VH-VL binders against p42126. Designs and how they scored, part 9

Target 1, 258 residues: p42126
Amino acid sequence: QRVLVEPDAGAGVAVMKFKNPPVNSLSLEFLTELVISLEKLENDKSFRGVILTSDRPGVFSAGLDLTEMCGRSPAHYAGYWKAVQELWLRLYQSNLVLVSAINGACPAGGCLVALTCDYRILADNPRYCIGLNETQLGIIAPFWLKDTLENTIGHRAAERALQLGLLFPPAEALQVGIVDQVVPEEQVQSTALSAIAQWMAIPDHARQLTKAMMRKATASRLVTQRDADVQNFVSFISKDSIQKSLQMYLERLKEEKG

## First folded at step 23 (VH-VL)

Design a6
Fold by OpenDDE, look of step 23:
Structure a6 (fold): chain C 258 residues (1-258), chain A 123 residues (1-123), chain B 109 residues (1-109)
Amino acid sequence: as target 1 above (258 residues)
Amino acid sequence: QITLKESGPTLVKPTQTLTLTCTFSGFSLSTTGVGVGWLRQPPGKALEWLALIYWNDDKRYSPSLKSRLTISKDTSKNQVVLKMTNIDPVDTATYYCAHRGYKYGFWPYFDYWGQGTLVTVSS
Amino acid sequence: QSALTQPASVSGSPGQSITISCTGTSSDVDYYNYVSWYQQHPGKAPKLMIFEVKDRPSGISNRFSGSKSGNTASLTISGLQAEDEADYYCSSYIRSTYVFGGGTKLTVL
């Protein structure tokens, strides 16, 4: 199991723990399990909130799985990106209260997951940074991810953060507003439980409709342009120069682990 | 190649429990994303989904029939079992098991089907 | 539960193109695009012909195509052949539930 679900029906909350070693990369299998797990909770009326966290402290999610984007067929790249879109759409538009208990590093795709949540709590550890660093790798964020960040920290801050590919340590993350709270590592889970209770105290219909109103424009745009966005991704990732860069990077990672 | 085959009684009396077994080959129900579903079709009528079981033992049921259905799997035997309680003549139908494939992530379609087994409910 | 509406029957001559419509209620069909089509010959199991509104499984003839506009999905069969005579069912996946249309009987004249 790459996703551990710990339900507390009495409290109306479930904790989804990422358990995809070594660094919770968003592989196809992991993406699939996340969607299936979330869907199950969405359809169970006994749950109103979900806490997303890592089973392994130190890393929330390292982001997209590079092995899914290197040395594969265009069809595979297309399928992979669709899966990423699907996860984002389901998380971003979820009627459940979603709270990220970020107990580790949260770059790139990890930050994507965190940004879909209604509330984010980051452990106060200088090693734990959160942000979208795509540009440092020569990659541009898709429009729907850009919008997500912009809607979180504002246009100017997002513009700077994306162009520079910034990863924020806890103090700066809180200051810029990419996370809502920074707490000692041992308090991350308890703080998440307290936070989610506050959100669940709001009438569901009013909360859900407000959330939909706030997020509908971006979500609808992706749905309408889903194929075009996939095509753009495939075109980009299939470039020889990009594939070579990814291959070299993967080889370097293997050497470091070995 | 993927194949599925339904087995069980072809004649059942009202109020009894119907037990059907799906035996499959060509795939493993331990593979991430894979599932096996049960569907039925009354004579001359439309298809109806009954239940689905995933590789991780997650189970999904038709809302209207949930209280009467139990789906289970034995991965080692490549079998999925469906039980339906309190059978009625209205449950007369051809019952199918089908493979829920895995293709580049979430893929909720039945791409391979068994030949089906006709179950008649009569006193 | 949500239902999909299909015409009871359609007919065409060999070589013609026919279209089968599938209309859903509300925005359920619109959001995830989990629309599929199944072909069923008499006494046989259904066969997946289209998934994701418009994609074909391997081995399916390119004479079969799918589209969607609003809450209505459509299956188009071009170059109609005798072997295309069958029942066709549209399907949608909505929040862990599979729904089917009433089916359309296609007759090749």
Scores: ipSAE 0.878, ipTM 0.930, lowest interface PAE 0.6, mean pLDDT 94
Fold by ESMFold2, fold request of step 24:
Structure a6 (fold): chain C 258 residues (1-258), chain A 123 residues (1-123), chain B 109 residues (1-109)
Amino acid sequence: as target 1 above (258 residues)
Amino acid sequence: QITLKESGPTLVKPTQTLTLTCTFSGFSLSTTGVGVGWLRQPPGKALEWLALIYWNDDKRYSPSLKSRLTISKDTSKNQVVLKMTNIDPVDTATYYCAHRGYKYGFWPYFDYWGQGTLVTVSS
Amino acid sequence: QSALTQPASVSGSPGQSITISCTGTSSDVDYYNYVSWYQQHPGKAPKLMIFEVKDRPSGISNRFSGSKSGNTASLTISGLQAEDEADYYCSSYIRSTYVFGGGTKLTVL
């Protein structure tokens, strides 16, 4: 039960809460539950929109689960990356209106999830930053995530943000356009409900076709290169220097916890 | 090793409800992503998917048969049950249950099958 | 609902290679790569031979290979043997449903 779904079929909306303690890391099991839960909602005519949010205090999602990327076989790395690609493709191309209610920190893979949504609302808390900070960890964002950021905030802002590994606090996130709205933390959920209602006021067929038209080029770029992207990830993550760096980072996280 | 076995009536009358039980071993239906599906094959015809149940009790049904199908599980007994209402002679088929594979997350393939049970609907 | 089209039959001599096609609409084959192939001998349950277009389960001979081009998936069997004589089904998974092709009877001459 890593994904809690709270349906409101009368309103045509479901709230999908991330419940993968402690910080909603994108573990293989969590990725799997997200896809299966999304699929159920997509195939239920009672639902036209989904709000993605967190059940964990202070964090939307901390990003990729480094334990899936360290000390495993190449086959495991390939499978993990396919699972990450699958979630992105499913969210990015979903026929549902997707609104992210970002009620906590949203770095790296958390930002990946948020960027797939049609609309992003961030809580006004200075600890709740959003961005793709992979370069500060010595790794790079995949090309399809770079494309997604570029499509959201433009080439120059994305170029700076990715190279510097920027995480945007709420005011700067709004200014750069990586989120659409910033509101007090207690208003995030009600604001998401209002926003999704506005999007759902558009006739479903026309909205869905327009979204597909706007997103097809970006999605197709990954689809046509999916195996090559997996091979690139496996090659990169399997390097001894990268594995040692990941292991030391994981050990530092354990020492800080006790 | 994963095994599945179908059980239930071999002869049913039209309008009855068909109840089939899949008893399995070698895997847990509590594991994230795992599911058990039901399929059928009329004599001399192609395979047809009927239903799927996931570890978390989430369910999928063939759109053409959804109104007639109910799938359920009993994890403590390692069983999955399919009910099909209002049986008709066209429902005569060999019925299979199958394990939905688990390899690195979302893996929607039937990798292990029961041997099947023939259900004949009297005319 | 989506349909997958296979030839009704195919034949080959021992040692030859044969290919069985499986054609659907572009949305059923192109996007998700959830294409699989099943072998079925008379009176037996289907057996998974290929998943994700081209991958083999453990224990499946490398004489069996899969590929995809556009909206057509293909199963190729090289070095035909008598035991390969069976029915072959392609399947695709999309939108929470499994769709099967009509099946192809392979005869080894």
Scores: ipSAE 0.643, ipTM 0.846, lowest interface PAE 2.0, mean pLDDT 90
Fold by ESMFold2, look of step 23:
Structure a6 (fold): chain C 258 residues (1-258), chain A 123 residues (1-123), chain B 109 residues (1-109)
Amino acid sequence: as target 1 above (258 residues)
Amino acid sequence: QITLKESGPTLVKPTQTLTLTCTFSGFSLSTTGVGVGWLRQPPGKALEWLALIYWNDDKRYSPSLKSRLTISKDTSKNQVVLKMTNIDPVDTATYYCAHRGYKYGFWPYFDYWGQGTLVTVSS
Amino acid sequence: QSALTQPASVSGSPGQSITISCTGTSSDVDYYNYVSWYQQHPGKAPKLMIFEVKDRPSGISNRFSGSKSGNTASLTISGLQAEDEADYYCSSYIRSTYVFGGGTKLTVL
C-alpha cells in the first residue's frame, strides 16, 4: 500500500500519507494509488478536505521516478506522462480543500504536488527545501508546471526560480510565497489541521466554484494540449543522449545508497 | 488470455437477494490498478453499470442502486461477488462482469467481458 | 456529463462510411476525455472498440475511429461490412460513475 489514508469523517478530513519507499518517488503505481485514493475521498460526502503529508522520514516527495523514464518503451513513457498529468489535473481541480503538510524535502515533482494544494505548510528544518529544480538536471518544466508556479509566487519570482532551478529553505520559501506558513517540525500536523478547518469554514459550494473559476484557464490549457504534451515528453525522453544521462544518474544514486 | 464467467441463479423471486459470482483467469486482482466491474442489460435495453471493485478493495457503486448493492472479492480464488437486495421484476437483465485494465495508471474502460448470465425475476 | 444521447439507429451500404454520435450534457469534471465505444452483436457480450476517445485496443480494425468535439463524441466506421451490423454504445466515466448511451443499432443494407 503506497498511500495511507487516515480518515476523520467526524471532522470531515482525511490525512493522506505518502508511503512509497525510499523517498516517495512518483512511480506509476504510486501515481495510480494517489489518483484512486483521491477519487474515493472526493466521492465520499463525509470528507470536505485532505491533508497531504509523508510517512517517510525526511522527505515529502523526491519527484518523478526516473526508473519509469529510462530503459522503457515509448508506450510506457506515454503512459507514465499521462499518469503524471492525471495526478496534477485531479489535484489542481479537486473539489476538496487540499492542504500540504510538508514534513520533509520537497524538490521537483514533490513541489509540483504541493503547488496544487490550496495551502502549504513547511517544517522549519534547514534540510527541508522546496522548489522546482528541474533545470539543474537539464530538464525543462512543462508549461502547466510553469503556470502553476507563476500563479503561486508571481511572474518575477517564478522566472528566476525556474531558470536557476532554485530550492528554497524554509525562511526563503515563506518570503517568496511558495509556502504559506513555516512552523516547527513537531507542529506541522496540528497546524495543517487548524488551517484546513479554517478553509472548510467557507461554504463548500461557493469556495469550490470560486476555485474552479480561478483555475479553469490553466487546467484547460493542459486538457486541450494533452496529447501534444505527451508526445513532447516521449520525444524528449526517448533521445539516446537523454537515456544515457538518466542511466548514469540512476547508477550514481545506487552508489550513494552504499 | 483473460476470461471472466458469471454464475448464479437464473430465476429469482421478488424481495430475495441476488448473489452473482464472477470467476476469472488470466489476470490477478492483486495487481495495482486492476479492477472488476458489474454491469447489466435488461432485455432489449441499454447497458447499465452497477459496481466496481479495485485490487486494493476500494469500491464504487452506481448512485441510483448503491443502497441495494454490495461488491466483494476473494483474490486467492479469482472471484468477485455482487449482491443485490430486494430484487424486483425490473431487475430482470443479463448481468456481466468485466475487467478494468491497468494501461496508463488510471484507465477507466472495460476491455474484457464475461459471456453474461440472464437473471429473470418472477412476477 | 450525466447522460449520453445516441441516435436510435443508423444505416449504410457496404463500403460506405457512417458516423454514430454521442452527446453529453455539459460537464466540468471530464478533464481526461474518458470516452469509450462498445460493439455488441445479438446474444453476445459487448466488445471494447475505442477508448480514450480515439485509441483502439489491439486487434481492432483501423476502419473504426473515434473523435470528440465539445461534448459530442463520434464513432466512424469506414469501409462498412456486413459484420459491422450490431448495437454500438458510447460510455463516459465521470466522478467514479460510468454512464452509457442508449445505444445505436447499425444496419448494413
Scores: ipSAE 0.658, ipTM 0.859, lowest interface PAE 1.9, mean pLDDT 90

Design a6
Fold by OpenDDE, fold request of step 24:
Structure a6 (fold): chain C 258 residues (1-258), chain A 123 residues (1-123), chain B 109 residues (1-109)
Amino acid sequence: as target 1 above (258 residues)
Amino acid sequence: QITLKESGPTLVKPTQTLTLTCTFSGFSLSTTGVGVGWLRQPPGKALEWLALIYWNDDKRYSPSLKSRLTISKDTSKNQVVLKMTNIDPVDTATYYCAHRGYKYGFWPYFDYWGQGTLVTVSS
Amino acid sequence: QSALTQPASVSGSPGQSITISCTGTSSDVDYYNYVSWYQQHPGKAPKLMIFEVKDRPSGISNRFSGSKSGNTASLTISGLQAEDEADYYCSSYIRSTYVFGGGTKLTVL
């Protein structure tokens, strides 16, 4: 299992733990399992909140699976991106309270997942950075992800962060507002439980409608432009220069871990 | 090639439990994203979804029939079993098992079907 | 009692184009587009013809196309052929539940 679900029906909370070694990359299989797991919880009235975290500290999620975007067919790229869109839509529009307990590095796609949550707690470890660093790889963030970040930290901060492809260490992450709390690593889980309880204390109807009101514009924009966004992604990722860059990056990663 | 075949009793008495088995080939229920569903169709009527089981043993049921349905799998035998309790003549239908495929992520469609088995409920 | 509404029957002559509508609620078809169409000949199992509103599985003729507007999904069959005579069911996946239309009988005149 790539996703471990630890339910506490009494508390109305489930903890979804990412367990997709080595770095919880968002492979197609992982994306699929995440959506299915989330959907199950959404359909169980016993649950009102979900905590997203990594099964093992060190890495929350390294982001998109580069192997899904390199050396594959255009059809594969299209399918993969649709899956990413799907995960984002499901998380971003979930009626459940979602809290990220970020107990590891959280770049790119990992940050995407975290940004969909209602609340984010980051472990105070200088090795744990969060942000969208796509531009450093020559890749641009999609408009819906840009909007998500903008809605979180504001337009100017998002503009700077995206253009520079910044990864924020805990102190800076808190300062810029990309995370809501920074706590000692050993307190991340307990803090998440406390935080989610606060959110769940709000009547579901009012909370959910408010969330929908806040997020529907961004979500709807993606839905209406879903195919165009996929085409843009495919066109971009298929470029020889981009493929070369991705390949080089993958090779570097292998060397570092080998 | 993916194939599915339904088996079980064709005649069932009211109040009994209907047990149907789907035997399949060409795929494995150990494959991420894959599932097997059960559907039925009363004679001359529309299709109705009953249940779905995923590779990870996650189960989904029709809300209206959930209390009567139990779906299970034996991956090693490539079989999925559906049990429906308290059978009634209204449950007379052709029952299908179908492959819930996997195509670039979440893909909730039935792309391969068994031939179906007619189950008649009569006293 | 199906959640999706289809016309009971449609007819067309060979070579013509026909459209079958499938109407649901906004929640049924809006965000995730999990709308599919199945073809069923008498005495046979349903066959997936369209998924994701407009996508065709491999091997399905390009004469079959799908679209959606508002709460209504549509199946269009162009260049109608005798073999197209069948029942057609629309389906929508909604929050772990599959719903089907009442079916449409297509007659080729």
Scores: ipSAE 0.922, ipTM 0.949, lowest interface PAE 0.5, mean pLDDT 95
Fold by OpenDDE, last read:
Structure a6 (fold): chain C 258 residues (1-258), chain A 123 residues (1-123), chain B 109 residues (1-109)
Amino acid sequence: as target 1 above (258 residues)
Amino acid sequence: QITLKESGPTLVKPTQTLTLTCTFSGFSLSTTGVGVGWLRQPPGKALEWLALIYWNDDKRYSPSLKSRLTISKDTSKNQVVLKMTNIDPVDTATYYCAHRGYKYGFWPYFDYWGQGTLVTVSS
Amino acid sequence: QSALTQPASVSGSPGQSITISCTGTSSDVDYYNYVSWYQQHPGKAPKLMIFEVKDRPSGISNRFSGSKSGNTASLTISGLQAEDEADYYCSSYIRSTYVFGGGTKLTVL
């Protein structure tokens, strides 16, 4: 399984651990498992909060799976992007308290996942950076992701971060507000548990409605433009130049691993 | 290619436990995203979803019938079993097992169905 | 459980186009669009005709199309044929639950 769920019903919390080697890329299978796992927890009244973390420290999630975006059919690209949208929608609108215990690198799609959470804790390791670096790769973040970042760190900060494609080390991540706490690596999980407890101390109904109120506009924009967004993605990713770039990058990755 | 077949008693007495088995081929219940669901349809009435079991043994039940339902799988035998306790004449229906497919991620649809088995509950 | 409402029956002549509506009571339908349509001939198992509001499985005739407006999903069958006479059920997946409409009997005159 690519997602390990460790429930603590007594505490009303479950820990979802990403276990999709080698770098928790958001493959279709992984996306599917994440959604299904989350849905399961959402429908279990014994749970009120979920901590998202990597099973292995070092990488929270490297982001989108490039193999899903290269050398495939347009239908596949469309399906893949829909799956990404689905994950975002599910996480972003979850009635559960979601806390990211970021115990590894968190770029791009990893940051997407983290940004959907209500609270983010990042391990104080200079190798663990978080951010949306799409522009560094010549890619534009989708509007709903842009909005998510903007809603998190503010318009000006998001504008800068996105244009420059910044990946923030822990200190800067905290400063800009993309994460809420930076703690020693060995304290990430315990801090997450403490944090989520604070959130769960709030009456669920009030919290959930407030969350919905805060996030409804962004979510609704995606829902209403879901197909258009998919088409935009497909059009973009299908470009010969993009496919070539992706292929080259994948080849380089293989060489580095070999 | 994908086939499902329901088996079990066709006549059950009230208060008894109904056990139905779905035997399938053409797919594996170890494949990520795949599931097998049970649905039923009383004579001349609408379809009703009962339960779903995923490849990872995650189980989902109809809220109204959850207390009476148990779904399980034997991947090695390509079988899914549904048990329904405290059967009542109102449970008389054609019971279907169906394949919950996987297509580009989360795909909650039943794309292949068994032929169904009529279960009559009578004293 | 959420309920889906369908007309009890619809009819049309061969070659005509008919539409079956499916109205949900849950706003959740608007978010995820997990709406599907099943065709069922007498004594037969249901057959998936439309999924995700408007997509057709392989092998399904393009005479079948789906759409959604607000909380109402619609199945349209164009070029009506005798073989289309069947019961049609809409379905929606909502928070780990499948809900079905009451079904619509389509009669081809």
Scores: ipSAE 0.922, ipTM 0.949, lowest interface PAE 0.5, mean pLDDT 95
Fold by ESMFold2, last read:
Structure a6 (fold): chain C 258 residues (1-258), chain A 123 residues (1-123), chain B 109 residues (1-109)
Amino acid sequence: as target 1 above (258 residues)
Amino acid sequence: QITLKESGPTLVKPTQTLTLTCTFSGFSLSTTGVGVGWLRQPPGKALEWLALIYWNDDKRYSPSLKSRLTISKDTSKNQVVLKMTNIDPVDTATYYCAHRGYKYGFWPYFDYWGQGTLVTVSS
Amino acid sequence: QSALTQPASVSGSPGQSITISCTGTSSDVDYYNYVSWYQQHPGKAPKLMIFEVKDRPSGISNRFSGSKSGNTASLTISGLQAEDEADYYCSSYIRSTYVFGGGTKLTVL
């Protein structure tokens, strides 16, 4: 199981823990399990909110799984990107209150997941950075992820962060607004429970309609361009220079392990 | 290569519990994302979805029939079982089990179907 | 209470193109692109012809194509052949539920 769900139906909350060793990379199988698990909770009337966190302190999610983007067929790249889009759309438009309890490093695709949530709490540890660092790897964040960051921290902060590929340590993450709260590591889970209770205190119908209104334009831009976005990704990732760079990076990681 | 076959009683009395078994081959129900669904089609009428079970034992039920349906699996026997309680003549239909694909993530389509089994509910 | 509306029947002559419509409520067809089409010959099980609005499974003729505009999905069969005579069902997957249209009987003249 790559997703552990710990229900508290009495409180109307479930904790969804990421368990995809070693670093919660967003593999195709993990993306699939996340969507199916989220769907189950959305259809269960006993739940109004979900806390997203890692079963392994130290890493929330290391981001996209590079093995899904290197040495594969174009059809595989297309399918993988559709799965990434699917998770984002499902999380971003969910009728549940979503709170991320970020108990570890949260770069790139991990930040993608966190940015979909209604509220973000980051553990106060200088090793736990959050941000979209794709440009430092020679990769461009998709337009809908740029939109999401811009909606969260504003235009100027987002354009600077994306161009430089910034990763924010906790104090800077709070200052720029990419997270809503920073607390000691041991308080992250209890703080998430308190935060989600405050959000759930708002009448569901009004809160859900307001969220839908605020997010519809951003979500619709991807929905109307979904196929084109897939083809852009496939075209970009298939370039020989990009594939060679990814191969070198993956081989370096294997040498470090062995 | 993927095949599914429905089995169970062809004639059932009102108020009984209908038990249908789907026996399949050519795929594993332990593969992430894979599921098996049950559907039915009354004579001369449209298809109706009943239930779905995933590889991880997650289940989905038609909202209008949820209180009457139970789906389960035995992956060691390559079987999925549907139980439907309080059978009524309106439940007369051909019942199908179908494979839910698992290519490249979330893929909610029924790509392979059994031949179907007609269940007649007597008065 | 989602419903998908299809015409009860359509007909065409061999070689012509035929389009079958499938219209739903505001979110039945437009949400997440989970629209599919199934062909069913008399006495046979349904067969998946189109998934994700427009994609064909392996082995399905390119004479079959799909599209969507707003809450209406369409199945187009070009170069109509006698063996295309069958019932056609659209389906949408929305909020963990599969919804099917009432079906369209295609007659090849």
Scores: ipSAE 0.647, ipTM 0.852, lowest interface PAE 2.0, mean pLDDT 91

